# VHH binders against Enoyl-CoA delta isomerase 1, mitochondrial (ECI1), part 15

Target 1, 258 residues: Enoyl-CoA delta isomerase 1, mitochondrial (ECI1), of Homo sapiens (Human) (p42126)
Amino acid sequence: QRVLVEPDAGAGVAVMKFKNPPVNSLSLEFLTELVISLEKLENDKSFRGVILTSDRPGVFSAGLDLTEMCGRSPAHYAGYWKAVQELWLRLYQSNLVLVSAINGACPAGGCLVALTCDYRILADNPRYCIGLNETQLGIIAPFWLKDTLENTIGHRAAERALQLGLLFPPAEALQVGIVDQVVPEEQVQSTALSAIAQWMAIPDHARQLTKAMMRKATASRLVTQRDADVQNFVSFISKDSIQKSLQMYLERLKEEKG
Key: E = the ipSAE of ESMFold2; O = the ipSAE of OpenDDE; V2 = 0.75 times the mean of E and O plus 0.25 times the DockQ between their complexes.

## First folded at step 3 (VHH)

Design n08 (framework vhh_ozoralizumab_d1)
Fold by ESMFold2-Fast, scan of step 3:
Structure n08 (fold): chain B 258 residues (1-258), chain A 123 residues (1-123)
Amino acid sequence: as target 1 above (258 residues)
Amino acid sequence: EVQLVESGGGLVQPGGSLRLSCAASGFTFSRYAMYWVRQAPGKGLEWVSEITGSGDSTKYPDSVKGRFTISRDNAKNTLYLQMNSLRPEDTAVYYCARDHSGYDLPSKAFDYRGQGTLVTVSS
């Protein structure tokens, strides 16, 4: 089980804990389990809000699983990217209140997950950074993820962050507005429970329709060109120069872990 | 450009049947869950039926369950609503609507709907 769901049906809240060792990488299996877990909670009238966090502090999610993007077939890359799109669309447009309780490092695809939430809380630990650092790996954040960041921190801050592949430490993350609160690590869970209670105080019908209205344009832009985005991703990632860069990065990462 | 064009509405007597069609264009139809929704004169929108993108699953509210059947032909980019045992309270403008998520699964929110087709159930 890569996703642990701890229900508090009396409060209408579930805590969804990422447990995909070693670093909660968004593998095909983990992406699939996240979507299924979210759908089950959405279909259960007992739940109105979900807190997303890591089972173990240190890493919220290291992001996309580069082993899904290197040394594989074009069909595999297409399937992987469809799964990434699916997770983003389901989280971004979820009728549940989503709060990310970021108790660890949150780069790239981890930041993708956090950005879909209604509210973000980051532990005040200088080792925990959040941001879309794809360009540092020689790859590009897709337009729909760029749109999500831009909607959160504004055009100029997003452009600078994306071009330079910035990872924001807690103080800078709060300043730029990519997170809503920074609190001592031991207070992240209680802060998330307090935050989600505030959002759940609003009648569901009005909150859900407002969320849908606010997020419709961003979501629709991907929805109208999902297949084209998949083909663009497959074409880009399949380039020999990109494959070689990813392979070298994976080899370096493997050496650092050993 | 996303377009949804409904047809098949008309005047029918109580107990009669009608089949509505919706021609979809400008998107990958098979990827989207689809809905029929209706609006009676002076009332709000009412969800009438839903179907997954694959067509494998359908749902209905109690008001039409057993009388209405939603279906789709993904090869023809067409959505259908078969309406049987029609009642005066079924009188409404019927809209074809696309789920906003782009997944196979219904999200209970839609981002596009057609212009609608009027169904009048009267003697």
Scores: ipSAE 0.000, ipTM 0.100, lowest interface PAE 20.8, mean pLDDT 88

Design n09 (framework vhh_lunsekimig_d3)
Fold by ESMFold2-Fast, scan of step 3:
Structure n09 (fold): chain B 258 residues (1-258), chain A 124 residues (1-124)
Amino acid sequence: as target 1 above (258 residues)
Amino acid sequence: EVQLVESGGGVVQPGGSLRLSCAASGFTFSRYALYWYRQAAGIERELIASISSGDSTNYVDSVKGRFTISRDNSENTMYLQMNSLRAEDTGLYYCAKTYKIESGSTEWTYFDYWGQGTLVTVSS
């Protein structure tokens, strides 16, 4: 089990803990389990809010699983990217209140997950950075993720962050607005519980319709061109220069791990 | 505050040599792997060379045997010695630092900062 769900039905809240060792990489299996877990909570009238966090402090999620994007077939890249799109669509459009309790590093795909949430809390630890750093590896954030970041921090900040592949440490993350609160690490859980209670104080019908209205244009842009986005991803990732860059990065990770 | 400052770029003839430097501050230099990236006009940035904290080195095939990455932990500086330069080596060269991500059971390194870049032009 890669996702642990700790329910508190009396409060209407579940805590969803990422448990995909070693660093909560968004593997195909983990993406699938995240979507299934979310759907189960959405279909259970006992729950109105979900807190997303890591089972292990230090890493919220290291992001996309590079082994799904390197040394594989074009068909595999297509299937993987469709799964990434599905997770983003399901989280971004969820009728549940979603709060990210970011108790660890949150780069790339980890930031993708955090950005889908209604509220983000980051532990005040200089080792825990958040951002879309794909360009550092020679890869590109898709337009729908670019739109999500732009909606959160504004056009100019998003353009600078995406072009330079910036990872924001806690103080800068709060300043740029990619997170809503920065608190001592030991207070992240209690702060998330307080924040989600505030959002859940709003009547569901009004909150849900407002969320849908605010997010419809961004979500629909991907829905209408999912296949084209998959084709663009497969074509891009299959480039020899990109594959070689990813191979060098993966080899480095193996050497530094042991 | 993490800072990386590249220098040593310039204009050289094909077959010439250049030595790039990356001066680092704001972190414990000796503990981190460091990288050189290259970006040609209209082309994505590519990782061309890496050096681990233990001095293990890796190179992309196109520069292997011609480029040498090294580090001086006493001066907090990383170098890229470029020999037998070719027209296709023209581009902006970026120094990058990795970030160590700890998950309790493993330690991962990730890119968290780049310098401003230094221009290398190889022309005849």
Scores: ipSAE 0.000, ipTM 0.141, lowest interface PAE 14.6, mean pLDDT 86

Design n10 (framework vhh_3k1k_2)
Fold by ESMFold2-Fast, scan of step 3:
Structure n10 (fold): chain B 258 residues (1-258), chain A 125 residues (1-125)
Amino acid sequence: as target 1 above (258 residues)
Amino acid sequence: QVQLVESGGALVQPGGSLRLSCAASGFTFSRYAMRWYRQAPGKEREWVAGITGSGDSTSYEDSVKGRFTISRDDARNTVYLQMNSLKPEDTAVYYCAKVYTLKSGDTYEYYFDYWGQGTQVTVSS
């Protein structure tokens, strides 16, 4: 099991812990378990909020599983990208209050998950960075993820961050507004519980309709062109130059460093 | 599934010695760098020592240089931390970590450490 759900019955909150070793990569199995776990919580009237965190500190999520995007068939790439789109749509439009308790590094697809949440808390550790670093690998963030970042930190900051593939250390992440709080690592969970309680103090009907209204245009843009986005991804990722770059990056993940 | 199991933590007197062990499973141990970290109550987790996958290079935090030695036994999938001349300031939970490196172009390298549950070392008379 790649997702652990721990209920906090008194608060109407569940803590969803990522447990897909070694680095919580968004594999097909992990994407599927995340969506199913979220759906179960959405269908259980006992829960109004969910805190997303890693089972172990160090890595919140390393992002997309590059082994799902390299050395595979076009049909596999299409299926994988559809699963990525489904996770983003489900999280971004969830009626639950979502808080990211980021207790580790949060690049690329990890940042995708964090950006879907209503509130983000990052542990104050200089080794934990957050951002959309796709361009550093010679790949591009899809338009719907670009829109999500732009909605969070503004157009100019998002353009600079996306073109350069920036990963923000905690102080810079807070300053640019990609996270809402930076706290000592040992306080991340308690801070998340405090934050989610504040959001859940608002009547669900009004909060949910406001969230839907604010996020409708961004979500609908993907919904109306899901198939085109899949075809664009498959065509791009299948290019020989991109496949070569991904193979080289995967080999670097095996580097020996003290 | 990657698993790291630390052992060897104990209560020891100042000036004493202790050897920690970390048994690794779920990956090709000889291909990855390993590290030791420690965390004292109310303090941040700090890096202590590192060893490359080849075992050819080791590195240490300044406060433990000359006192601690990291080593590995690839046949047993185990990394060790030999701790000599222990001080009360060395009291902490010690964590074994597997090193992952994400490279962002040529400019940035991001280190992701996956670590075990830890083992308690207490230095006290």
Scores: ipSAE 0.000, ipTM 0.283, lowest interface PAE 10.8, mean pLDDT 87

Design n11 (framework vhh_7zox_3)
Fold by ESMFold2-Fast, scan of step 3:
Structure n11 (fold): chain B 258 residues (1-258), chain A 124 residues (1-124)
Amino acid sequence: as target 1 above (258 residues)
Amino acid sequence: DVQLVESGGGLVQPGGSLRLSCVASGFTFSKYAMGWVRQAPGKGLEWVSDIYSGDSTGYADSVKGRFAISRDNAKNTLYLQMNRLKPEDTAVYYCARVEYKTSGTYLDYAFDYAGQGTQVTVSS
């Protein structure tokens, strides 16, 4: 079990804790368990909100699992990317109130998860940064993730952040608007509970329809192009230059564990 | 200076058990996440397990259900209980201190200090 769900049915809230050690990398198995866990909560009338956090402080999620994207078959890359798309679509369009309680580093795919939420709280620790840093690895954020960031922080800030692969420390994250609150690490959980209660005070019908209206154009753009996006990803990631870059990065990871 | 001293390795038959210990000194042990990494002959380093405060533990899929990590902050000691050992578990096991860098990338989650290691050999 890579996902721990702690229910508080009396409050209508569940806390979903990521537990895919060592760094909550979005492996195919973890992506699958996240979607299943979300679906179970969506189908349970006891819950109206979910707080997403890490089981351990220090890392919210390291992002995409690079071992899923290097040294594998084109069919594997296609299956992996379909799972990534499914997670984003399910989170972004969820009728539940989603609050991310970011108690650790949140790069790349971790930021993808945080960006799908209705509200983001980041622990005030200069070592915890959030952003879409794909370009630092020689890869690119897909258009639907680019759209999500642009909708959150605006066109120019998003363009600068994506081209340079920026990771924002807490003060800068708050200033650019990629997170909504920065609080002492020991207050992240209580702040998330307070925030989600505020969102759940709004009648579900009106809140859900407004969320759907606001997010429809962005979500539909991926829905209509899912297969094309998969083929684009597989084509890009399979290039020799990209595979070599990823292989070098993975070898550096091995050398730095010591 | 930071020191991590491993012990408890040895030769064991498949299906056997060993308990590794790591005594830490030179830093405030209770404030750091700690872990175990291993290196099999001719292979790279593999993360095995880590523990934050005693409330949060992680395990590699290859050892989950067989190994148990624990710590004793009063004794500055990290433990790894290894059960149902397999030939594939043969490796030098290193105690390591967990560190995060400021950027927040996967490279920023690293083991910044490691001990000299203790050899575990699983064979008939």
Scores: ipSAE 0.100, ipTM 0.538, lowest interface PAE 5.5, mean pLDDT 88

Design n12 (framework vhh_8pnl_2; at its last look DockQ between E and O 0.01; V2 from the best seeds 0.00; counts 0 for: pae E 20.9 > 2, off the site)
Fold by ESMFold2-Fast, scan of step 3:
Structure n12 (fold): chain B 258 residues (1-258), chain A 124 residues (1-124)
Amino acid sequence: as target 1 above (258 residues)
Amino acid sequence: QGQLVESGGGLVQPGGSLRLSCADAGFTFSSYAMAWYRQAPGKERELVARITSGDSTNYADFVKGRFTISRDNAKSTLYLQMNSLKPEDTAMYYCAKLTYQSGDWKVEYGMDVWGQGTRVTVSA
């Protein structure tokens, strides 16, 4: 429905395609379906790797669904943020090899998904930018997402990117190290298949323990503070000034749609 | 994959409440996403609610605010708390463990293990 999974049984790989029109926004429903799809693949011994991509080029994912964060109850905000945390925890700590084949724009929550992967490939199209641009909306990336970016591109680059809400076009994304390859759009899928085969050549036990060792400290910081992070999010998002800002942004998006 | 056994159905008045339970006799309950489906006479089965292994929940529009799905991994049991019941909630309710085998993959989230169901009747 919102997630199309195409298995390649011979290779032990599945391609997970985002199909939540219009822009693959991380709604509560889409978050839940992504986690369920990942869990099904993790529980099926036939699969060792997953390529994450969009069903159609243009937008990988526009990020968090702002309609889940505006005009709703505090209980709804808490449930939504818990679902966002679960997606990040499940992807970041997955025993499967994850490769993101970024065939479209990848801001904010889209970048969150891409950053959980073991390897990132971006289509060489100047319209497809990647980054954590939360500050441009007057909101803040949570500490566990900040840690994920910092682990990927380093402290100095991450601080500049987060404070300014930078979205990196392909050449800059490669230079800063937020993506591992930039290739012509028509080569993204074949490049992802090649990359995931390389990672799957490593024995699962050794690869999985190394991934866990490298990611344990970052994941554990959220695990020990999940409830506090939820309450901090609910308190912040419920502020009148933030609600008004989000409402105005949503109205502008509706007007642009016609 | 274990056996799923639903219970808790019955006859209630409109506006009443029921709590359905689904016990998994198997030992892998905690690693799977679970769901509740329902089927009214002469109609297709429809998804009511889903819960991931980490307790994230999702609901069909027609039950939002009235039903709550939850799980107890220590007891290998799935629950559906149903409040403000309406005559249109009358159906057989099914518990499902969300699994599939290689070669049996379904785009629409194929179901591998189903229970026998528990009947809910909301009498006017």
Scores: ipSAE 0.013, ipTM 0.519, lowest interface PAE 8.0, mean pLDDT 88
Fold by ESMFold2, look of step 4:
Structure n12 (fold): chain B 258 residues (1-258), chain A 124 residues (1-124)
Amino acid sequence: as target 1 above (258 residues)
Amino acid sequence: QGQLVESGGGLVQPGGSLRLSCADAGFTFSSYAMAWYRQAPGKERELVARITSGDSTNYADFVKGRFTISRDNAKSTLYLQMNSLKPEDTAMYYCAKLTYQSGDWKVEYGMDVWGQGTRVTVSA
């Protein structure tokens, strides 16, 4: 299993730990397990909230799995991107309270997951950065992820961060508002439990309807353009220059790990 | 699985006309800017004409009003009407999808959008 779920039904909370070694890359199988695990919790009335965290301190998630985007068929790329869209839609529109306990590095697709949550807590470690650094890889963040960041930190901060591919260390992350709290590493889990209890103190129906109202426009823009977004991704990632760049990056990554 | 297929080329006399077509099997044709490129023997591939999703057009200087680019989004087809053809127009013609990058229009991954092309020969 790549997703470890530790339920506390008496408290109405589950902890969903990412367990996809070595760096919690969002592989197709990991994306699928995340959606399945989330659906099971949503369908169980015992649960009102979920804390998302990593089973391995140091890395929350390294983001999209580049092996899913390199050396495969266009059909595979389409299926992969549909899975990425599905995870984002399911998390972003979930009726559960979602809190990210970010106990490690959170770039790109990791930040995608964190931005869907209602509340984000980042460990105070200068090596743990959060942000959407796609442009530094020569890749453009999809419009719905740009929207999500913009909704979180405002237009000008998002505009600058995306164009420069910024990753924010903890102090800067708090200052720009991409996270809601920064705490010592040993306090991340207890802080997440306290935060989710505060959110769950709000009556479920009113909280859920308010979240749906606030998020409807952003989610609907993707829903009405899903196929176009998939085709844009497939067309972009299939480019020979992009495939060669990905191959070179993967080879460099193997040397650094070797 | 989207693939661009060029057609409509052939052998024509100087001053003649041809209409090139580029069919796209993909779902997102209407969202892309599109372009025609050509490559003559011994020359580099060069832009002939570009048309945005909003039908704004741009032409290479050598076109000089002789060619007209157009699109039919309902049929997912790009066209190039070529009039007053000259021997120097002899080339393989290719269509491409364009993406707006870094303040300009760039070919969206040439190998995946480049087909076999369609040959235009002016005066055997």
Scores: ipSAE 0.000, ipTM 0.106, lowest interface PAE 20.9, mean pLDDT 86
Fold by OpenDDE, look of step 4:
Structure n12 (fold): chain B 258 residues (1-258), chain A 124 residues (1-124)
Amino acid sequence: as target 1 above (258 residues)
Amino acid sequence: QGQLVESGGGLVQPGGSLRLSCADAGFTFSSYAMAWYRQAPGKERELVARITSGDSTNYADFVKGRFTISRDNAKSTLYLQMNSLKPEDTAMYYCAKLTYQSGDWKVEYGMDVWGQGTRVTVSA
């Protein structure tokens, strides 16, 4: 089990903990489990809010699983990207209040997950950075992810951050607005609980409709262009130069572990 | 799941003691401030005592050192030791998980999790 769900029905909150070692990479299985877990919570009227966090401090999520994007068939790439889209769509359009309790590094796909949430709390640890660093790997963010970041920190800041592939430490993350609070590591969970309660104090219908209104443009765009987006991804990731780059990167990672 | 269950209430003579317990089945006990409230017949519910996640305590004026609120995070249980009980302490006592860590302990935000209560009757 890669997702640990800890429910508190009385409080109307569940904590969803990422438990996909070693670094909570968004593998196909993990993506699937995340979506399933979220769906279950959405279908249970006992819950109004979900806190997303890592089971183990240190890494919130390292992002997409590079092994899913390297040395595979185009069909696999397509399936993988569809799963990524699905997770984003489900999170981004969730009727639940979603709060990220970011208790570890949060790059790339991790940041994607965090950005879908309504509120983000980051542990004040210099080792924990958050951002979309795809460009550093020669990868471009999809338009829906770009929009998500842009909607969070503004166009100019997002433009800079994406082009440079910036990862923000806590102080800068707060400053740029990619996270809403920075707190001591030991306070991340409690702060998330307090925060989510504030959001849940709002009537659900009003909150949900407002959220939908705010996010509809981006979400609808992806839905209508879902296949095209997949094709773009497959075409890009299948390039020999990209595959070589990814392979090299993976090899480096293995060496570092060894 | 996530339910608060009070216990320990009963009939006691004036000057007697009771120890109330509140068991939390939820996962977030240690992260929340907790409180005891009471409601006497025909009266509004009132705050008795509060304890923060950091174990800071506050008491209503009528407590006057007679009651002690405490918590065991390992057991996810809240306690109210009630000494020197008076007839005016007769009420339904409720445990609450407070959703806000407010500096104003008298403020209720309406999002608290409540138990079903335990009845305390102080009578000669």
Scores: ipSAE 0.000, ipTM 0.251, lowest interface PAE 14.4, mean pLDDT 90
ESMFold2 (binder alone), look of step 4: mean pLDDT 76; pTM 0.765

Design n13 (framework vhh_7w1s_2)
Fold by ESMFold2-Fast, scan of step 3:
Structure n13 (fold): chain B 258 residues (1-258), chain A 122 residues (1-122)
Amino acid sequence: as target 1 above (258 residues)
Amino acid sequence: QLQLVESGGGLVQAGGSMRLSCAASGFTFSYAMGWHRQAPGKQRELVAKITSGDTAYDDSVKGRFTISRDNTKNTVYLQMNSLKVEDTAVYYCATRLYSGDWSQLAYEYDYWGQGTQVTVSS
């Protein structure tokens, strides 16, 4: 079980805890369990909001699982990327209030998850950075993720962040607007409960339709070109230079793992 | 489990009125709800849809049919007035969980009801 879902007493809120050791990487299995868990909560009228967090502090999610993107078949890359697209679409357009309680490092695909939420809270720990750092690995964020960041922090800040592959420590993350609150680590959960209660005070129908209206253009842009985006990803990731770069990075990660 | 249940179909004389209801279970109102119909031997076609920003109707029913939502009952309605024999079909309620394309076709809907028969006699 890679996803723990705990109901919060009396609030209509579930806490969804990532439990995919060692670093909550978005493996195909974890992506699948996240989507299924979200769908179950959306279909249960007892729940109106979800707090997303890591079961263990330290790493919220390290992002995409590089082992899914290296040394595999083109068919595997296509299936993996379709699963990544599905998670983003399901989270970004969820009818539930989503709050990310970021109790750990949040790079790349971890930031993708956080950016889909309605509200983001980051623990005030200088080791916990958030950002889309794909360019530092020689890869690029897809246009729909670029659009999500741009919608959150604005064009100029997003362009600088994406081109340089910036990871923002807590104070800078708050300043640039990629997170909404920075609080002591021990207060992240209680702050998330307070924040989600504010969003849930709004009648669901009005909130849901407003969210859909605000997010329609961004989501539709991916929906109209899902297959083209998959082909672009497969073609890009399959390049010898990219495969070599990813292989070298995986070797470095193994050395640091201990 | 997400489920859509249609009701209100049946037999009606030409020129009459009928209201179809679609009750959603397992989720709150989606981003888009639609009514589609399929006559024997024909392809399923969109009749009416309701989204966050608008309603849309097929030209054949424009001015005669009205789609609406009831927030309290988690239900979508299709009010059908001035019914014609050519309106005879199985009517399906459908929902999309995502905003999708501006143009919505039957295969773009995520969940469908079982269908309810509407027969208009001359």
Scores: ipSAE 0.000, ipTM 0.109, lowest interface PAE 20.0, mean pLDDT 84

Design n14 (framework vhh_3k1k_2)
Fold by ESMFold2-Fast, scan of step 3:
Structure n14 (fold): chain B 258 residues (1-258), chain A 125 residues (1-125)
Amino acid sequence: as target 1 above (258 residues)
Amino acid sequence: QVQLVESGGALVQPGGSLRLSCAASGRTFSDYAMRWYRQAPGKEREWVAGISRSGDSTSYEDSVKGRFTISRDDARNTVYLQMNSLKPEDTAVYYCAAKSGLTYDWSQTYEYDYWGQGTQVTVSS
């Protein structure tokens, strides 16, 4: 089991802990378990909010699983990207209050997950950066993820961040607005519980309709062109130059001395 | 998550040899670089040896170079520390650690350290 759900039905909250070693990479199995876990909580009337965090501090999620995007068939890439789209759609449009308690590094796909949440809290540790750093590997954030970042931090900040592949350390993350609070690492969980309680104080019907209204245009843009986005991803990732870049990166990781 | 269990610690005479083992649980062992650390009474925990995920690269603290050898057996989910020419100053609790660092960031490595409970090595006459 890659997702641990720690329920507090009395408070109407569940804590969803990522446990996909070594670094909570968004593998096909992990993506599938995340969606299933979220759907179970959405269908259980005992829960109104979910806190997303890592089971172990240090890495919230390292992002997309590079082994799912390298040395595989076009059909595999298509299936993988559909799973990534499904996770984003389900999280971004969830009727539950979602709070990310970012107790570790949060690059790329980790930032994708954090950006879907209603509120983001980051541990004050300079090793824990957040951002969409795809361009550093010669790959590109999809338009729907670009839209999500732009909606969060604004057009100019998003453009600079995406083109340069910026990872924001905690103080800069707070300043640019990609996170809502930065707190000592030991206070991340208690801060998330306080924040989610405040969001859950709002009547669900009004909160849910407002969230849907605010997020409809962004979500619908992907919904209407999911297949085209999959084909664009498969075409891009299958390029020899991209495959070579990913292969080189994976080889570097294998040779890191302990 | 990786759970680590060290074994092989014993009382040995100066100049003796000992092999420590660290058994890892689960199917993820090959995803981790492995390290050995030691802690003597009243001292900070000190890095001793490291081995890459592939097993092709090893590194050692200067005081143990030429005497200690780190190796791994991924089929058995185990890392070893072969200790030769032991000295009284090698007396310590020896800890196994697993290091992971799979990220998108070319410029930064994000990592976990998973620790075992330790095994006591005593070198004395």
Scores: ipSAE 0.015, ipTM 0.449, lowest interface PAE 6.5, mean pLDDT 88

